# VH-VL binders against Exosome complex component rrp40 (rrp40): the designs that were tried, part 13

Target 1, 240 residues: Exosome complex component rrp40 (rrp40), of Schizosaccharomyces pombe (o13903)
Amino acid sequence: MAEVEEKGLLSYYFPGERIPDSIISQDGSIRLGPGLVFQKKDREEEIVVSKAGRLHQTGKNAMLIDSRTKRYIPATNDQVIGQIISRFAEGYRVDIGSAHIAQLNALAFENVTRKSRPNLNVGSLVYARVSLADRDMEPELECFDATTGKAAGYGELKNGYMITGLSLSHCRKLILPKNTLLQTLGSYIPFEIAVGMNGRVWVNSENLSTTVLICTAIRNCEFMSDEEQIKYCKDLIKKL

## First folded at step 4 (VH-VL)

Design b39 (framework fv_solitomab_arm2)
Fold by ESMFold2-Fast, scan of step 4:
Structure b39 (fold): chain C 240 residues (1-240), chain A 121 residues (1-121), chain B 106 residues (1-106)
Amino acid sequence: as target 1 above (240 residues)
Amino acid sequence: DVQLVQSGAEVKKPGASVKVSCKASGYTFTSYYMHWVRQAPGQGLEWIGYINPSGGSTNYADSVKGRFTITTDKSTSTAYMELSSLRSEDTATYYCARDYYGSGSRYFDYWGQGTTVTVSS
Amino acid sequence: DIVLTQSPATLSLSPGERATLSCRASQSVSYMNWYQQKPGKAPKRWIYDASNRATGVPARFSGSGSGTDYSLTINSLEAEDAATYYCQQYSSYPYTFGGGTKVEIK
């Protein structure tokens, strides 16, 4: 039952797909927002997707497709930041912002055996590598480097703050050595960072205030020149 | 176009092992799970296992567990099944099938042509 | 294991008639698929997630059902529809198939 609700509530939908009856309220009127339409087929009402996006609903009374939620198309060996949305016997279902919910096997971590499996909670964040990618099926994740089998920074991201909705081009620039923004921030504030090719960046520093400042700089500096980024960061840091 | 091409028919004695190949083309081999399904003469379909070609993870039906292994060769885009300690009850046509897992749906979208395995004295 | 019971085992009908194939699960399922198999050939995807026609499947085919009771309907049977149809649940491991319904044209 929980698996059916998870797929219906959290999955990404494409035009022409039908919303499963299992997640639709059988009582009263259902309000459909953008991206969803009622259609009759053989005297039955069905709910059909009219634009691509992630299904959002309030209880069982209102639903919509949020096409503004940036859809990530997984590519093999991309580094991504996922959020655990459910647990099952063999592992975890992970939201990475893609068309389908990703799967992370509980044994896909450095130094893990059946007797020492990780215990990740629903809502936890993980930094992972995409090990299987296809835009129209479930991606698979691993929390170890493919070549060495070492964690290499993958695994649970504890504490900190995640920003979402960043462009792929911005994330590609952030991950490069000697990125101007990150070097400038790092000269003033010590911090940890994980950059995901799914448009997500996780930051952790001394306290919430400095973490939010770094996240704000990352979000706002995408279209600034190197000189503008430096000035912007100095102005933000002056307020600390 | 997507194609799954399987190896030719096999005749084996009880207790022997058989290895069947399934060569994929027309798509990125590591992006789709590969399933194996068998069908005894005149009978229905039975799911027997799958492999994730990217990571190598497998799952097998209890009817074949302990005797069944699925492997892949990424360089040739080929999946293999190997069934050991063959019994007459293993006589069947064995199919490979590509797994489609989409939003709100999951099914086998492309199938190989089948490989007949006959186990007899 | 979820057991799928298909009925009838065989349907013998004339062209133009309506065929209804039933698939009953031993416990509630949310994902039911149908495959068409012609003699000597591999199965083909036909209906997925109870009611969605796969690409290339004629409009005369429709699927319906929920919970434990599912059906595949052919509104106006044609000669090319002679085949065995298998239902399959993808709701829980192990993934199981029904015994099949053979559709014959008189």
Scores: ipSAE 0.000, ipTM 0.387, lowest interface PAE 20.7, mean pLDDT 80

Design b4 (from s4 with heavy chain S31D K99S; framework fv_solitomab_arm2)
Fold by ESMFold2-Fast, scan of step 4:
Structure b4 (fold): chain C 240 residues (1-240), chain A 120 residues (1-120), chain B 106 residues (1-106)
Amino acid sequence: as target 1 above (240 residues)
Amino acid sequence: DVQLVQSGAEVKKPGASVKVSCKASGYTFTDYYMHWVRQAPGQGLEWIGYINPSGGSTNYADSVKGRFTITTDKSTSTAYMELSSLRSEDTATYYCARSYYGSGRYFDYWGQGTTVTVSS
Amino acid sequence: DIVLTQSPATLSLSPGERATLSCRASQSVSYMNWYQQKPGKAPKRWIYDASNRATGVPARFSGSGSGTDYSLTINSLEAEDAATYYCQQYSSYPYTFGGGTKVEIK
């Protein structure tokens, strides 16, 4: 399934471009993070991009450019979202955003035999655990819990949409039991979510409009306070 | 008929390297992990590592890490272990043993063993 | 590492007697297996996943247990049961074996 991308606060900028005034909060002084500078041209002060990347706005008065596309470094027992890029006799080659292509054995699923192997197509998404991480070898994935051998939510992710390029710190917060954003969204709309430590999140809901809303909220909330997340979600939902 | 057949006994000097083979037959080689387990004379069993023949990924016990390498040749369905910088405490019978990648959490078939003696 | 402690180290009994071998884990395990090893031979899978007998294992053998406490029982010893029995956990890397219980027939 395809990635979901929104206009506005998630727009990609290149060095020398200006941040439109319509995006800038009008109350108080504004704080610029990495990738943005105040610059005077003629007699006006403007905000100019100094590094390529995506604009992130934090709360009322702070923004930065997220220019880092660090490759994922696999760690044993990380939960990741991979995309099948090719098939071979014993299994699948899986893109997890790491330097090496990961390998998923066709038998690495709960209750699978040679005759009942899963049929994953190129382009399919899987939620998997990194079972082996070695710097000089392809990482290996399993779609079952290391201790119990049960699926435990691992396996093919059908339907829905994947967002990529999220920070590891953001993903760690999203999986916490008291995550304010996901609790707030879940109180208004039913949805499924899988969070990958490789900076990927998969979302599935009743229709495209609610899926886009959830993806937008996830992308924009990283630097918001709990109160700001609640208000932002309520404002987004009113537009449905 | 599943069979794991290991190479013959080795006698080595301290500091040397040894390479032992385990030839598999009767099953799809890439559907099973291949493990190595050693046993010093009169002692118990010690797991020392495995390889996944499908991807070539390996995992080694801390007791041998840095000196131990497991490899495979899929065309001949053979697994190899190599242990370098041999010490007297490496004297043991070395067994290969397989485990099913999908659901098998046990060693179902074992090789006959290869005795490695490290002596002066 | 998970440490497996087997007791007793040696068990000497007469034919027809009942033998009970214990295996205690230093922390909870989900996959416990038993292997039989006779002198000069490779180990053989004997009991897997705590209680399942491997193909060809006589009905007099049974395995039981969960968590940290596992046992292997032989209800009526036969001469061919003389061997060392090892428990082994497959729950956490590194995979570990117990020290073994040697069963001797008088």
Scores: ipSAE 0.000, ipTM 0.437, lowest interface PAE 16.1, mean pLDDT 83

Design b40 (framework fv_solitomab_arm2)
Fold by ESMFold2-Fast, scan of step 4:
Structure b40 (fold): chain C 240 residues (1-240), chain A 121 residues (1-121), chain B 106 residues (1-106)
Amino acid sequence: as target 1 above (240 residues)
Amino acid sequence: DVQLVQSGAEVKKPGASVKVSCKASGYTFTSYYMHWVRQAPGQGLEWIGYINPSGGSTNYADSVKGRFTITTDKSTSTAYMELSSLRSEDTATYYCARGDYYGFGRYFDYWGQGTTVTVSS
Amino acid sequence: DIVLTQSPATLSLSPGERATLSCRASQSVSYMNWYQQKPGKAPKRWIYDASNRATGVPARFSGSGSGTDYSLTINSLEAEDAATYYCQQYSSYPYTFGGGTKVEIK
């Protein structure tokens, strides 16, 4: 059943949308959980969404809308985008979207000593590597490459805009070298990007309109072929 | 090992055109922007333009716009700059420099050795 | 265009002294870089994104700043540090450089 529930987590609905008849079991009575209601329209009974969220189908004849955000499960060496939520004597508490709040030691940066430690504010974004992932402990983060000790792109993400709620499969494709979407966008617009395995992507460009355009392309191109992505980006750029 | 190697020094008359090459090696040529920066004798650095070798898109500084063209030959991993209608004020050392516009490469990480262009009558 | 003003224009110090070079932007920038250039040579990436040392840059160099005010500090000058240092913003097209600060060793 894990497979059916995982497939349901990939389908997102908004209030007022109708659940397609093609995904409804025709074998018997359907039980509706939270977020779904039966509604009469004309001469047909349809299933309508009453709360925003992901569609879950459990067993043959039960479905609901899960309005809860899917939690990130940390894995060692994942690259993640975190937000500083508090400071303490030795470092920072960081929201990475996981069940537990992560810890980032203030000395876990390239060439940092107690006298030269970074001063990150509550609300600041960081790009970090998960150095420790354990079910019984808070995850630990580092802002340097495990092998070289160099920053290698980790550290504070200044300015820009963070997109959340991206699928793991989409982020896995975006982080690959020579990603078609990112190369195509980069051929028209200068920008920075950081891709997190926690479903977060940070983008910074020269102005708000180009940043919004890049974010729109990233959200909309997940299921497009390389040729479709190139065409979409060209059409999108023409609107600038 | 990343390396940018530029063509040799040029001496030109006012009104002529000059073309300078920058041959890249040690990385995927189409994955990075190529910038051009010039420096007049005893003066500071001035950014004059870039090209993205992947799509051929270019941007030029206003100081050279209308006289300046950047091109690439992907088969040889070479970038070219051409500056026309040369003036004495164009006398400078011209550098190519690699930059990235996505990820963490918003700096000029590798530079060519420079090409001196002298414009005199 | 974003104008970068570097001060002082020239800084003449003895080995072992601390040098602080300033770079002020005409408007807020997010990405400030520093390049070292020695006479007759191409510039080298020295500090990127305000505070990160490039590979091979000695630990005596540090960068700091945000918004409009940035600085490059050399804690204990050595003879090999004699060079002109340029700040450069990569936040907004067109990309601009400061006028440079020349560091001379007495």
Scores: ipSAE 0.000, ipTM 0.441, lowest interface PAE 12.5, mean pLDDT 82

Design b41 (framework fv_solitomab_arm2)
Fold by ESMFold2-Fast, scan of step 4:
Structure b41 (fold): chain C 240 residues (1-240), chain A 121 residues (1-121), chain B 106 residues (1-106)
Amino acid sequence: as target 1 above (240 residues)
Amino acid sequence: DVQLVQSGAEVKKPGASVKVSCKASGYTFTSYYMHWVRQAPGQGLEWIGYINPSGGSTNYADSVKGRFTITTDKSTSTAYMELSSLRSEDTATYYCARDYYGSFGRYFDYWGQGTTVTVSS
Amino acid sequence: DIVLTQSPATLSLSPGERATLSCRASQSVSYMNWYQQKPGKAPKRWIYDASNRATGVPARFSGSGSGTDYSLTINSLEAEDAATYYCQQYSSYPYTFGGGTKVEIK
């Protein structure tokens, strides 16, 4: 067990990299934590990195990426953006950037039954609400509003682009009604946005150029005044 | 290396409760769901529930819902099942089984040796 | 609930014969598994995801099928194969097992 842990500590990975076969258990009992996802290539399943960090192994059969960016600490009723890392009969295991993998029950969606459940793929993004949180335990997610049972914007996030590594303070400002940055951008470009309290923001617009512009503005405007944000966005849009 | 060791046989009267343990070793307890499956004498296998040891979330078969509780103790890597209001129909061997879920397959990979629960007057 | 029907209930054959065990689901399933259980023992993983042999399972065992129809085949029976074999679907909650096929060696 110590040897497996030492090898994990020596290895730093970036998104898109494959975990070497020599590191993984061959008996078929591997459980993946945050930052790792199963992907199928023609002849074989492989484990691919979705988050930069050091590979950390817990015993022989469990592994995760320990990111050097500040880890999200789940709080009940936080809105988060998760990435599906594996599926099972009752639901999904979801990376939300926390110490533990989150769970999303397949029935935790508007108008879903056992026979009509969502079909989310590994790698898909979801906008969800934290329904159960404890710092040392696996959080639970729901894709419906707690009081109404309606989707209310929760569910699969199709297409678009996700920004990660945003500060909690920045995300708290972005989610507020009448946020200066988002109002300014929205006055020029139609777009969809989902803001997660786990430092993630998802953006979708009519084309790649406008999506990249919005993502750039969100990353760069954190420490700007309202007046500076307005000027920056106007200058950025002028370059389209 | 992976072992699931269950507690010993129980004999109970109708209306009583029984608690069975399943101690895991050889892996990270919180990384795998634990299932419970029972088998009445001379009968087939019946899935009765699961627990996620990490978060504590549970799911139970309708046949036992309302009388069945699964819990865990992370410090001892032990899963427990408790069945209340016992009936003669609950007489069975109860097995814990570890859930393997991944792209390589989805199945119960390791099983405990079983605990016989007899409900008799 | 998905109902799994196994047939035959009991199969009595001599060593060297071929056995075919059937498992039929009441609706389409994506993951079908088989477990071997000997008298007085816990079940053991045997075949997973329709056709994959678990570690230590002899090559004479094979699984096949898709949708609603699945089978477990033993090409040449050995005495040690006497056991009850259960199919199990891992597609929809609640998970269900078939009634089992008991393989007896004459």
Scores: ipSAE 0.000, ipTM 0.395, lowest interface PAE 21.2, mean pLDDT 81

Design b42 (framework fv_solitomab_arm2)
Fold by ESMFold2-Fast, scan of step 4:
Structure b42 (fold): chain C 240 residues (1-240), chain A 119 residues (1-119), chain B 106 residues (1-106)
Amino acid sequence: as target 1 above (240 residues)
Amino acid sequence: DVQLVQSGAEVKKPGASVKVSCKASGYTFTSYYMHWVRQAPGQGLEWIGYINPSGGSTNYADSVKGRFTITTDKSTSTAYMELSSLRSEDTATYYCARDYYGSRYFDYWGQGTTVTVSS
Amino acid sequence: DIVLTQSPATLSLSPGERATLSCRASQSVSYMNWYQQKPGKAPKRWIYDASNRATGVPARFSGSGSGTDYSLTINSLEAEDAATYYCQQYSSYPYTFGGGTKVEIK
């Protein structure tokens, strides 16, 4: 299961990083799985990461990098970015990165009737709210605000670019109305953004260069202080 | 151990209705879609519908719409199909099959129930 | 509806020979599965998501393909492989099956 698999992961690494000697077993031969390679440097053997992911111990003498994104655990009222994977008479089946595929009723949109229902294709992106979440059942999605019934930014996400694999803590900060990074970028570049609690962020701007810049800033600023984020964004914008 | 056990063979007259059961065990019944697939003698497989046992949502193939109903009994982990106004072309073996949400394929199948429509 | 066309309808080969079964979709699909069915038995999961072998499926079986063109290959046929193989798409409702390819061992 996803929960059991996640409990085996120790920490997250990026390509080119060295696995510290302090976390390597010294009591036997070590077998390296995907994402890790032995490298000799200065007459010492070291273990170097070849792809991004979490370090996973499979036993006393084995380790690998698990590049699979941590599975999202749905919570009621989370805002998520889903991808339509199939259509049925009443609605859509939506991949939100959770253990279960979510359901989105075709009538769960602002001002929609049977005659004016949305036409989402397989592969389309949607911004939605988790209306029902339970650990052992299929999540349900809605594309309107629970209190007002208005779209409030929910619905189909057309054009743009989606980044995945962001931490929950980073997404919690990005979704706040006065986020420092997004305010700084927004003062220089007009753009649209949708932030999902399932580790996905969608960005749309006037051209590819500005979209790439915004996505780069969002990805690289996760572990920066507010002051560092502001400086980083100003430096990136100057290169335009 | 996941198992799907179906009810026994049925022989019906044209115009009658048939109800077939599929009893699930070895997993959380409400966490998986249940599909129904039929196969006429000597022919290929035809998907005819599904139910989500959690919410009760259903979807049916156009070939059976208006005559076909899928229901569940959560207390017994059982799915049912009912097909009314039976015709000779409904003669087939009917299978229930489980769909794991993340797998996008039918991972476990019932043994099948033969339905014969004969006057 | 997505129509799946399987070819050939029947394939008769000797033990040890290679069999290649084709499945062509009328439009692009993202999820193609294969099921094995022996006479008088229910279908069994065989290959899922184009190339993944289900638990218990011998290594001699492999699936490949993308878009509209998919195939199932048996590298060295054994007597127990005699069965009808069905492809099935899970990309779009309604879910559809191919007509099947019957593999016979001489």
Scores: ipSAE 0.000, ipTM 0.393, lowest interface PAE 19.5, mean pLDDT 81

